# Designs tried in a protein design chat: VHH binders against q9xw16. Part 206

Target 1, 132 residues: q9xw16
Amino acid sequence: MSGWNAYIDTMTAAAPSIKRCAIVGAADGSVWARTEADNVFKASEEELKTFVALFNDVTQVPAKGADIEGVHYVVPRTEESLIFGKKENTGFFAVKTKSAVLIAVYEGPNEVAAQVRKAVESMQTYLNNAGY
Key: E = the ipSAE of ESMFold2; O = the ipSAE of OpenDDE; V2 = 0.75 times the mean of E and O plus 0.25 times the DockQ between their complexes.

## First folded at step 17 (VHH)

Design yd10 (framework vhh_6fv0_2)
Fold by ESMFold2-Fast, scan of step 17:
Structure yd10 (fold): chain B 132 residues (1-132), chain A 119 residues (1-119)
Amino acid sequence: as target 1 above (132 residues)
Amino acid sequence: QVQLQESGGGLVQPGGSLRLSCAASGFTFSDYWMYWVRQAPEKGLEWVSTITTGGGSTYYKDSVKGRFTVSRDNAKNTLYLQMNSLKPEDAAQYYCATPLPPPRSGDYRGQGTQVTVSS
């Protein structure tokens, strides 16, 4: 376990509807930490490299969507450091910090999505302030 | 250099209480979220609790909710874990920690403090 795994645990405790999540390097998509065991975050090295590159120009993402764990998500809109998507009853929020991207995959209705977004944005703010 | 020193562990009976401390130095303690992790011989490292920079939010492993309370004193650069209603499954080496981004492996953790729960 790396120290970053404690942040994965914190995210899932803050928003129990998160099924899988990961913290990856913003430059290369390298995994710093991810959920393990029964809810292991399954994304290939190449998929994550492609995904983090989406933050180089988030305005292009709604037109093509985003792939996470081999699942294609519709991305309705983006914000400067936020990409989020939906596929039926599942969804994700991904936020970029100075050196990391936080990805949280969740399952459930809109009130669940709001809780997940709040948790992810709270950690984004903290990591940016800490220089990450 | 970053230094974390845990203390306060010991032997207690089931239902007993302990208060763990973590003295931090070598970094601006008040700028970091802090967390407690533990490791028992039969288990890997388990996250126990996280506290945000000002103590405004706290998070806990499900099995310790209602029994453990994390707190911090930024003026003293010290993190605390109050453990009540201790159970045999809480017996472990307890560590406070600060993560490091890659390429460094692991994190800055202290050497830990041992908690033993037995009659």
Scores: ipSAE 0.307, ipTM 0.660, lowest interface PAE 3.5, mean pLDDT 85

Design yd11 (framework vhh_6fv0_2; at its last look DockQ between E and O 0.94; V2 from the best seeds 0.88)
Fold by ESMFold2, look of step 18:
Structure yd11 (fold): chain B 132 residues (1-132), chain A 119 residues (1-119)
Amino acid sequence: as target 1 above (132 residues)
Amino acid sequence: QVQLQESGGGLVQPGGSLRLSCAASGFTFSDHWMYWVRQAPEKGLEWVSTITTGGGSTYYKDSVKGRFTVSRDNAKNTLYLQMNSLKPEDAAQYYCARPLPPPRSGDYRGQGTQVTVSS
């Protein structure tokens, strides 16, 4: 496994309800790391480029929703550096750092969502402080 | 500039314990999450454990949870892995590490320290 993949493993250990996650470049959606083998995060580079661009104006995202892995999510809420998407009993949290976007796709009820958010925000804070 | 040096490996019987150390230099150790990875012969690199900057959170691969404890001493720039109840499947070269900057793949790590678990 590559170095940034250790952070993927860390997030999935921190919140076991995370089914898939990725760390991608904020400017272009390039993949720094993703969940691999047997549970691959399956977003195309073009889809990721479109997805990370949502952070250019998060206030417009609730009106149109967001797509990742070919799945359309309703976006009930955004914050300056966070997008929360929902579809049935699944969802995602995405957070932006200076250089990256962390994306975690999870399954489960609302309590699970809070734990997933905590895991990605912990790493968001670290990456920002480390200059990423 | 970044330098990591693992030590503390050795031969131990199943059920035994070892404590690995990792001396860090060339970067501000206390500002980085650190992790342990391991590699058995002809196997890929496997994540074992991660510790946050101040040690406030630790994370483990399921197969080592409850047996291994990662810790750090930021005043000494040292990362530790206490390994208890060792099993033959834990035998590997152990590395402490942090990621290389993207787009580079891989990590900064040392030469590793060998853990052997046998009769």
Scores: ipSAE 0.832, ipTM 0.921, lowest interface PAE 0.6, mean pLDDT 92
Fold by OpenDDE, look of step 18:
Structure yd11 (fold): chain B 132 residues (1-132), chain A 119 residues (1-119)
Amino acid sequence: as target 1 above (132 residues)
Amino acid sequence: QVQLQESGGGLVQPGGSLRLSCAASGFTFSDHWMYWVRQAPEKGLEWVSTITTGGGSTYYKDSVKGRFTVSRDNAKNTLYLQMNSLKPEDAAQYYCARPLPPPRSGDYRGQGTQVTVSS
């Protein structure tokens, strides 16, 4: 496994509602690590390239939503380094670091969202401090 | 250069305990999340546990929850894994690790320490 797969496993351990997640390059959407086996993160390279580019102007994202793994999510709001979306009982949190984007797709009631956000933001803070 | 050295492995009976240590050097240990991974014979490398920089948060593989405890002493540049209630399926080579920087795959890790669980 990739060293960064340990961080994938860490995120999924931090929030059990996370079904799939990935760590990708912020510049090009290249996959550094992702959930595998029964919970394969299935976003294509082209999709990820488009997705990470959303962080170039997050203010426009709520108007058009975001697509991950072929699923369209409504994006209620954004922050400078945070994009989150919802679809029925699913959603995602994506956070940008200096060089990466962390994406976590979750399933469950709205109450689980806070734990998912905390998980990805904790790692975001660490990676930023570590220079990534 | 980054160096990690695991120790503390050995042979124990099921239900026994071991405490693994990892001595780190060549980098600012306290600035990095650290994790343990293990590799059993004929199996791939698997994640076991992660601990954050200050030890404020710890995460575990489901199969080791309640039995394993990860901790660290940043003043000693040392990572620990307390392993209680050991099972035969815990037998593996254990490594402490941190990721190689992208685009490289893999980990900084040591030679590992062997854990054997047998009656």
Scores: ipSAE 0.895, ipTM 0.942, lowest interface PAE 0.4, mean pLDDT 95
Fold by ESMFold2-Fast, scan of step 17:
Structure yd11 (fold): chain B 132 residues (1-132), chain A 119 residues (1-119)
Amino acid sequence: as target 1 above (132 residues)
Amino acid sequence: QVQLQESGGGLVQPGGSLRLSCAASGFTFSDHWMYWVRQAPEKGLEWVSTITTGGGSTYYKDSVKGRFTVSRDNAKNTLYLQMNSLKPEDAAQYYCARPLPPPRSGDYRGQGTQVTVSS
């Protein structure tokens, strides 16, 4: 394993409520790294290509929601480089960098959500600074 | 050219300590998150710990929390791993690393330093 998978391990260590996550290319949704085995991130290449294209105009996303791993999430609002959604007690945060999109699917209440957001934003800041 | 060189491994008794070092060159060390990975005989590569650019945040594999401490000295371009209360399951080749740029998979890493824990 390793490579970009070390950053997957880092994110899950930072926020243990993350159930599955991935780092994908912003232009095409190509997978750089993802959780594997019992926590495999299951989104197809086609779904990821569709998902990363949402960042071309995030203002349209709340009206339509977003699909991750075949699950439809309600997106209450967006920010320029952030899409987040909820479905019952599960949710996700997705943040865009220059060349990547980080996606973290988590389970738990709002306090847990704040921890997950902090973890993905920390990595987002680093990747942008590193030229990704 | 990214160069990483690990040192400090050796043979230690269970419960003992070792301090690993990693000398970095060929890139601006202070701009990068760094991590340690290890590989035991006939096992896959396992992530051990990550440290952010200034050392303000550190992250650990669950099984090493409280026993291992990662740190860095940016003035010396050096990464460290202090390993206390070593267990037989910690025996492995240890590498300091950072990711190869996409679309490549894998790490920039050195030759590694071997840690053996036996009674």
Scores: ipSAE 0.772, ipTM 0.906, lowest interface PAE 0.8, mean pLDDT 91
ESMFold2 (binder alone), look of step 18: mean pLDDT 84; pTM 0.838

Design yd12 (framework vhh_6fv0_2)
Fold by ESMFold2-Fast, scan of step 17:
Structure yd12 (fold): chain B 132 residues (1-132), chain A 119 residues (1-119)
Amino acid sequence: as target 1 above (132 residues)
Amino acid sequence: QVQLQESGGGLVQPGGSLRLSCAASGFTFSDFWMYWVRQAPEKGLEWVSTITTGGGSTYYKDSVKGRFTVSRDNAKNTLYLQMNSLKPEDAAQYYCARPLPPPRSGDYRGQGTQVTVSS
């Protein structure tokens, strides 16, 4: 396993409702690590490049939504380094660090979403402090 | 020059205990989340546990929850893994680790310490 896979394992242990997640480069959307096998994160290279570019101006995102794994999500609002969305019983949180974007796709109600957000933001804080 | 050196492995009977240590040098240990990973013969690397910078949060592989405890002493630049109620399935080479900086794949890790569980 690559070293960055340990962060993926940590995220899924912290919030078991995460179905798929990935850590990608903020500049180009290149995959550093992702869930695999039955939980493989299936976004294309082109889709990820488009997705990470959303962080260049998050204020525009609620008007158009966001696409992850070919699924279009409604984005109700954004914060400076956070994009989150919902589609029926699924949702995602994506946070930007200095060099990376963390994306977690989960399934479940709002109580589950809060746990996923805390896990993602904890990792974001750590990566920023570590210089990533 | 990141250096990690594991110790404390050995042979133990099922139900026994071992305490692994990892001595870190060449980087500011207190700035990094640390991991324990293991590799059984003929198997791939498997994540075991993560501890945050101050030890305020710990995370575990489901199969070791309640039996293993990760801890750290930042003043000594040392990471620990207390392993209780050891099972044959826990037999592996154990490594302390942290990821290499992107775009590199893989880990900073040491030689590892061997854990054998048999009667």
Scores: ipSAE 0.546, ipTM 0.817, lowest interface PAE 1.9, mean pLDDT 89

Design yd13 (framework vhh_6fv0_2)
Fold by ESMFold2-Fast, scan of step 17:
Structure yd13 (fold): chain B 132 residues (1-132), chain A 119 residues (1-119)
Amino acid sequence: as target 1 above (132 residues)
Amino acid sequence: QVQLQESGGGLVQPGGSLRLSCAASGFTFSDYWMYWVRQAPEKGLEWVSTITQGGGSTYYKDSVKGRFTVSRDNAKNTLYLQMNSLKPEDAAQYYCARPLPPPRSGDYRGQGTQVTVSS
């Protein structure tokens, strides 16, 4: 695919432990791009709308956790514009930009989590600088 | 208006090399990540490589790693793709591109340049 899906491919190339990911609108959770086929990002429209609303007050998230693709993740803490969660050997990183939320679901040990975070934050920095 | 123009394609034997160029105009080239995509006959668009705005980071499709090198010259508003050890499966129309702004889908991209690998 082309368009914003090229950035999905870029993130996956940067961190091969990413199993599924998406770029969604920050205001409504509308999907701009996502992994497809065997790696399809399965979150519903309603789940994404709920998820992006978490960025309105990230301090509330550790008490409740977060749901992505019907899976409940424990969120140990948050940072401004960053929510991440863990579930055994799996996890996610989600970052907010001006207009977008990037979500990456990965599998693997803690060493690969750092690579996934770096990939997502690199794109976050670029999108913010480009006005997104 | 964003304009992109690819060149440098041609016919090579397996194992050969080609260098593709993309001339950009109508936007501040140095502010944007750029990528290469390709489309073989009867196949969809495939992402090939991405380069960050200053060229500090590059990313590649697994099947081209070690063979292709993306680079850019911001002073000339030009993007390059050096292709070495070309294989028949690399034959495609190659485009340089960046995403259309949301909510639009698809790319700003040029007319493309054709790469044919004879076997």
Scores: ipSAE 0.624, ipTM 0.849, lowest interface PAE 1.5, mean pLDDT 89

Design yd14 (framework vhh_6fv0_2)
Fold by ESMFold2-Fast, scan of step 17:
Structure yd14 (fold): chain B 132 residues (1-132), chain A 119 residues (1-119)
Amino acid sequence: as target 1 above (132 residues)
Amino acid sequence: QVQLQESGGGLVQPGGSLRLSCAASGFTFSDYWMYWVRQAPEKGLEWVSTITYGGGSTYYKDSVKGRFTVSRDNAKNTLYLQMNSLKPEDAAQYYCARPLPPPRSGDYRGQGTQVTVSS
């Protein structure tokens, strides 16, 4: 498998602390690519549809948090096209492009989080420039 | 119409080197991150390396780090993969690629170029 999975591989090479990640459709949460095998991204179809809908109004997310792979994350704040959260030693960054949402789940401290954020924002910029 | 043409494969002994080239046409090459993927007999496609727009960042599969170097020449619409210290495990059909537009899966790829490593 390649296609959009090459971008999954690229993100995990750029930030090795990413444990699982996916690229999904912004309109419906349909999976375009995700980590597989021992690092399979396990979110259900229903959960992803709910998750991508959070980008319709990110200002409501900190009050409720966000669920990814059946895990509830505290979302301390959001930005226009960015939702991120924490759950003990794990966290995630999710960014929206024109057509996609990139979700990266990672483990580690704030130094690791900064590297993961940089990787997903770099991919976000590229996908937007490519028309996605 | 996106077209990619790979070349430079061949037969080498373990420890040898090859330089692959990929000629791109039908799109604005400098606007896209490009990557190399490979497929060995009886194996699925595996990602090898990615290079960003101007070559400012490069990424590699762990097993090829330090041995392979990806580069590009945007003026010539050409992508390269320099492969050093080749191992039998590197034998595969090599493709340069970029993804098909969503919702389609798969890649724009050429016919590929074959790399054989034998003693």
Scores: ipSAE 0.519, ipTM 0.810, lowest interface PAE 2.2, mean pLDDT 89

Design yd15 (framework vhh_6fv0_2; at its last fold request DockQ between E and O 0.88; V2 from the best seeds 0.89)
Fold by ESMFold2-Fast, scan of step 17:
Structure yd15 (fold): chain B 132 residues (1-132), chain A 119 residues (1-119)
Amino acid sequence: as target 1 above (132 residues)
Amino acid sequence: QVQLQESGGGLVQPGGSLRLSCAASGFTFSDYWMYWVRQAPEKGLEWVSTITDSGGSTYYKDSVKGRFTVSRDNAKNTLYLQMNSLKPEDAAQYYCARPLPPPRSGDYRGQGTQVTVSS
């Protein structure tokens, strides 16, 4: 499978608390790569299309939250090109680049969130520098 | 046009060491993260290791941690994989790689270099 799946493997190695993740197209939510098998990222094409459109105006997201894999997350705040959410002991970080949106769903308390955020931001910086 | 050429494979006994090399051309090597993948005859492609563009961070498949070290020489456009304490499970064709541009799937890869671990 490799290709962009190598970077899914890379993010999971960098932050083992990531349970499921994907790299999708920023314009349409098309999947470039995602976790598979026992930890398959299950978001539908329509859900991903809706999700990536949230980056058109991130300031509106905290009022409504965000849905990933049929799960509704509270989004406490957003930053430029960053949406993150919480639901009990689970959460996600999603970052936008020029051409991609990177989504990582993790499990654990807030203490593990910093490692997950670092992993997705490192990939975001690289993708932007590489022209994605 | 991206070209990658692996070398350094061979036959070693369990516990032995090999150093793989990958010569890159046709792109600005220093701008890209690179990775190693491997394929055993009866298995699919497995990710082995990734190195960032500067070489400042490295990442490994759990089963090779502590035994394999990825490195790069950006001045020579060369990627390396030092493999120590080789196990029979490590026997595979090894490829250096980077992703094809979306919407395409798969890798830019070389021809690979064969690693055999046997007594």
Scores: ipSAE 0.770, ipTM 0.905, lowest interface PAE 0.8, mean pLDDT 91
Fold by OpenDDE, fold request of step 21:
Structure yd15 (fold): chain B 132 residues (1-132), chain A 119 residues (1-119)
Amino acid sequence: as target 1 above (132 residues)
Amino acid sequence: QVQLQESGGGLVQPGGSLRLSCAASGFTFSDYWMYWVRQAPEKGLEWVSTITDSGGSTYYKDSVKGRFTVSRDNAKNTLYLQMNSLKPEDAAQYYCARPLPPPRSGDYRGQGTQVTVSS
């Protein structure tokens, strides 16, 4: 168990609608921690490498969408360090820090999205301040 | 060198209370989200609670919500865990921790403090 699993658990506690999440290296998509047990985050290494590379030019992401765990999401818009997507009653938020990408996949009505975003952005701010 | 030292564990009856403390040194304590984890016999390490750097937000495992309270005193470099209404299933070695930097696995934590709940 990575110590970063505690931060995974923290995110899921902050937003109960989060079903799966991961903290990965921004440079190569290497997994630092991820949800396990009953809700395993199943993105492959290759997929994560591709995903984190999206942050190199987020402006192009809305046109092509984003794939996580083999699922294609529509990306309505992006910010410099934020990519979020939607698919039916599911979605994801991904935020980039200095050295990491936090990914949270959630399930529920659109109203739960705000809580998920808050959870990942809160940790984003913390990690940036802590040098990560 | 990062050092954490837990204390305050002991033997209590079901329904009893304990207050754990964690003394931190070797790093800027106030910069980090700190958390408590525990390991019961024949079980893996499990997350219990997290508190943000300023103490503004706290998070808990469902099974301890309403019973446990995490807090911190950054001036004293100390983390706390108030444990009320203790249950036998809370018995474990308790650790305060922060993650090791990747790619290293695990976390910085002390020797832990033993909590036993028995009638």
Scores: ipSAE 0.932, ipTM 0.962, lowest interface PAE 0.4, mean pLDDT 96
Fold by ESMFold2, fold request of step 21:
Structure yd15 (fold): chain B 132 residues (1-132), chain A 119 residues (1-119)
Amino acid sequence: as target 1 above (132 residues)
Amino acid sequence: QVQLQESGGGLVQPGGSLRLSCAASGFTFSDYWMYWVRQAPEKGLEWVSTITDSGGSTYYKDSVKGRFTVSRDNAKNTLYLQMNSLKPEDAAQYYCARPLPPPRSGDYRGQGTQVTVSS
């Protein structure tokens, strides 16, 4: 189904190391789009509501870590609109726009993490400029 | 109101080429990432390609990469899809699009243009 799922497809094409990703509402974690089928993004609505609330005070997140898809990640650092989570050879980047949170879960070393960050930040900048 | 109008479809033989156009009006075209999707009979909409608002980056579904090129002319409010080395599996109704605002699902898109590939 197209719509916001076309932007899911765009991000996975931009950074092939992305295994799963989603675009969700920043206020409530409601799913606008996510990867489906064999690579479904498995976070529940309750989990997403908790996850997006982390952006209410990103300074608290490194001490606690973050949970998504039932997996706990260490959060080495945050920025005002970005959370980076890491667990072994996997990780996530999450970025917040005015209306949305983009979440990309990837696999690979830190070199591929830069490509994932670039892909989500490119979309973040666009969505903010487009009024999202 | 947002309007998108696709054109340039037709009947070609395998290995042939077509250039699709999409005329945009009713919104600031240069502010949006645009994409092409396609729909074969009894199939859902399938993402084909995306181009960023400036045209600085392009992205493709794996099965069309190297054969299709998306481009845009922001001065003319027009999106293009150059389709080379066409295969029977590329036959579909092609749409240019951008997403509807959440919580609405789906796209702003036109009526589409038919691409048919046969020997």
Scores: ipSAE 0.865, ipTM 0.935, lowest interface PAE 0.5, mean pLDDT 93
ESMFold2, look of step 18: ipSAE 0.846; ipTM 0.928
ESMFold2 (binder alone), look of step 18: mean pLDDT 86; pTM 0.856
OpenDDE, look of step 18: ipSAE 0.886; ipTM 0.935
ESMFold2, fold request of step 21: ipSAE 0.860, 0.864; ipTM 0.933, 0.936
ESMFold2 (binder alone), fold request of step 21: mean pLDDT 86, 86, 86; pTM 0.855, 0.852, 0.854
OpenDDE, fold request of step 21: ipSAE 0.930, 0.931; ipTM 0.961, 0.962

Design yd16 (framework vhh_6fv0_2; at its last look DockQ between E and O 0.92; V2 from the best seeds 0.85)
Fold by OpenDDE, look of step 18:
Structure yd16 (fold): chain B 132 residues (1-132), chain A 119 residues (1-119)
Amino acid sequence: as target 1 above (132 residues)
Amino acid sequence: QVQLQESGGGLVQPGGSLRLSCAASGFTFSDYWMYWVRQAPEKGLEWVSTITTGGGDTYYKDSVKGRFTVSRDNAKNTLYLQMNSLKPEDAAQYYCARPLPPPRSGDYRGQGTQVTVSS
């Protein structure tokens, strides 16, 4: 177990609707930690490389959407360090830190989205302050 | 250098309580989320609990919710884990930890403290 797996577990504890999540390098999409076992985060290295590159120009993302784990999500809007998407009763939140991207894929009614966002943004703030 | 030292483990009966402590040094303790992990015999390391920098938020493994309480005293550079209603399945070596810098795997953690639960 990597130390960063504890942060994965922390996010899933903070938002039970999170099914899968990962912490990846912002520069290259390399996986630092991810959910495993029955909830394996399945995005490929190539896909993650493409995904993290979306943060280079988030303004273009709503027009084309975002793909995670082979699933295409509609992206209603973006913020400078936040990309979120929806598909039916699923969605994702992705936040960028200085050196990482946190990705959380959730399942449930729209009401659970707020808790997921709070979980990833809380960790985003912490990691930024810690220099990551 | 980063140093963590756990203490407070011991032998208790089922339903008993223990309070673990972790003394931190070599880094700005108050700047880091801290967590507890444990390793039982023949099992892998597993996450138990996390506490944010100021202690405002705490998170727990489902199996310990309502029984364990994590807290911290930043003035003393100390992390705590209050363990109540202990069960045999809680028996393990307990560690306080923070992650190594990426992309390195593993944790800064101490030697751990042994918790044994037996009638």
Scores: ipSAE 0.895, ipTM 0.942, lowest interface PAE 0.4, mean pLDDT 95
Fold by ESMFold2-Fast, scan of step 17:
Structure yd16 (fold): chain B 132 residues (1-132), chain A 119 residues (1-119)
Amino acid sequence: as target 1 above (132 residues)
Amino acid sequence: QVQLQESGGGLVQPGGSLRLSCAASGFTFSDYWMYWVRQAPEKGLEWVSTITTGGGDTYYKDSVKGRFTVSRDNAKNTLYLQMNSLKPEDAAQYYCARPLPPPRSGDYRGQGTQVTVSS
């Protein structure tokens, strides 16, 4: 049962401000692991397919924003393999690896956002090095 | 061919300590994050701790923070879990693990080592 959910547990331990997160396939948005129960990551299959396709051209994302769990986020800027957004006191970081997209939704100010970004980027680096 | 073998479990009284070991073979141990999971009788698998490739970062389940310390010796292909101030709720079969490659579910694990905490 743990499998990739151990990485979900690792992410939330690394950055307690993460409220919900998921690791999904980069090609199709299929869920490999996600937070569950009271913290269930609620994105639909079609929403995730649409979301991961944003990484095909991240330069277009700031103009239109991004939708996660039915919530529209303002995306101020992107980097080659990083999309992040803000909606009031909620935000997200999403990073792409060779085979995966990691999505972490958090609550709090920019000070806690830095911790979330570090956690997501650390796992991104590791997964790329491991061939994912 | 990935093989993991846990050892070091046993019976201890509340407040006692144990050090678990995990011998890894069949893969390049130093290239992977490793984690410990546990399973108490009639309960599901529960994540306990993760350690990065070089041991530079460690992560813990909230209920074990300050009591458990994960470490690794890459030269010996061995993962450790130092457990201090053990509580009855820590009693479980402990496994060292790493995830199976997607799209498969679950992880590579050994047979586990039993930790019993009783007065």
Scores: ipSAE 0.776, ipTM 0.900, lowest interface PAE 0.8, mean pLDDT 90
Fold by ESMFold2, look of step 18:
Structure yd16 (fold): chain B 132 residues (1-132), chain A 119 residues (1-119)
Amino acid sequence: as target 1 above (132 residues)
Amino acid sequence: QVQLQESGGGLVQPGGSLRLSCAASGFTFSDYWMYWVRQAPEKGLEWVSTITTGGGDTYYKDSVKGRFTVSRDNAKNTLYLQMNSLKPEDAAQYYCARPLPPPRSGDYRGQGTQVTVSS
């Protein structure tokens, strides 16, 4: 297993509504770790390269939406280092660090989304402070 | 060089307790989330617990929640795992760890410490 998979396990323990998640390289979308087996995060390398590039200009993302795992999400809002996507009763939070993008795909109502955001932002802060 | 050294394992009866320690050196221990993983014979490596840099948040695999407590002493560069109400399924080699830098997979870990639970 990848040692970064322990951080995947940590995020899913922190917010059980996370159904799939990944930690990928911010420059190229290379997968450092992801949920696997029955809950595989199955975005392709090409899709991830396109996805992480959205952080180069987050102001353009709400007009276009975002694709992850072949699913198109509406992006109601972004922040400098955060993209929030929605589709029906599912959604994602993605946050950028110095070297990585954390992606968490979740299911559930608004209360669940806040828990997911808190989990990814906690890891984001840590990775930034650790030089990632 | 990053070095991690686990200790405190041993043989206990079901329902018993052990406290594992992990001495860290070669990096700024207080800057990293640390985790415990374990491996039983013929089984894969499994995540047990994670603790944040200041110890403010802790996370556990479901099967150990309420029985295990992870903690750290950043002044002593030491990570701990208090294991209570031990069960036969907890028997394993326990390692403290942190990830290798990308693109390398795997982690920095010590030699591990054996926990055996027998009736």
Scores: ipSAE 0.760, ipTM 0.884, lowest interface PAE 0.8, mean pLDDT 91
ESMFold2 (binder alone), look of step 18: mean pLDDT 85; pTM 0.841

